VHH binders against Dimethylsulfide dehydrogenase subunit gamma (ddhC). Designs and how they scored, part 4

Target 1, 240 residues: Dimethylsulfide dehydrogenase subunit gamma (ddhC), of Rhodovulum sulfidophilum (Rhodobacter sulfidophilus) (q8gpg1)
Amino acid sequence: DSLNAGNIRLVDPEETVPVIKIPDGIYLRTPNDPDDIIWARVPEFRVEMVMAPPVHPSVGLRYRDEYPEQDLVVQLARTSERFYVRLRWVDPTRDMSTLRDRFRDGAAIEFSESDDSVSYMMGTDAESPVNIWYWHPDGDRVESLAAGSPGSLTRLDRQPVTGASEYRTGHGPDDSQWIVVMSRPLASEGDHQVSFERDTIPVAFALWQGADAQRDGLKLVSLNWIFARMTPDAAPAPGN

## First folded at step 4 (VHH)

Design s20 (from r06 with Y103W W107Y; framework vhh_rezetamig_d1)
Fold by ESMFold2-Fast, scan of step 4:
Structure s20 (fold): chain B 240 residues (1-240), chain A 126 residues (1-126)
Amino acid sequence: as target 1 above (240 residues)
Amino acid sequence: QLQLQESGPGLVKPSETLSLTCTVSGGSISSSDYSWGWIRQPPGKGLEWIGHISYSGSTYYNPSLENRVTISVDTSKNQFSLKLSSVTAADTAVYYCARDTEWSEFYGTDYYFDYRGQGTLVTVSS
């Protein structure tokens, strides 16, 4: 399988992408296995990731022109019982032996609780909160968080999201990629956990890269919402 | 549960160095998920960010204060400290130590820290 993102379709800002329904007769052996054969049947799309704009002087002091733009490859799927997101990105770590660099790597998907497509940044006011699934490589820990206003971030009482990951090495450190799967039951339990009963859900993404995070903690974000269509389309069959 | 507690003198003379320490309990300052910093509120004014230090030891300072500020960490005591040199009456404020999360940069305002100490009043007076 190719880990190169170059030939994968780039989604437009505010584009609607389908969440693919996995038929009920197909059972995943390991629900979060990044290498499960089902992922070959889920279309990939590419999201352009950019450095987050400075919102406080501390972020401005960390920003440097030498940080490259990054592409994130996304796949969205569901069964009758669970929602799944699979993320792939190039994350070359200069020193692969250091635990400190590993602990700063991370990935997140953000779900808007509002249908407002105007807000590109997460949670600018308390009436438009977002639910965040934040994956940490340390133990494949996923935190379900809520954010409603600038500077407001809350860890939710229920933590229903499970994660699994694989770090694949290429011919050198610069060719290495993270592959991360996060999933949760479709049934929403508790306040501020995303409801999958909506026809479309605005989603956004964030990435942290370990080599730079050791010095500054900079992040890449998708500044534009993409709409995940929850109305199930059947997974495409193998074809010509 | 995380607790932050400021300690240091409540009165400092003009031209001297203000030294404050923050003691962290219920969490480790060596955690890679967080940075640790200082903010202050002068009487009748809004919050002002002073600076912070990451788990790796990297420091970031308010440009208006950078020539007078040093923030350091002591992992053996689970503490971090602020030194502000050449103080004047304008440095009179309530000083807070605070924890910052990696997410605060996306939502950040002057109030972006997710945990703060209760604050300590520092008066600069002869």
Scores: ipSAE 0.000, ipTM 0.171, lowest interface PAE 13.9, mean pLDDT 72

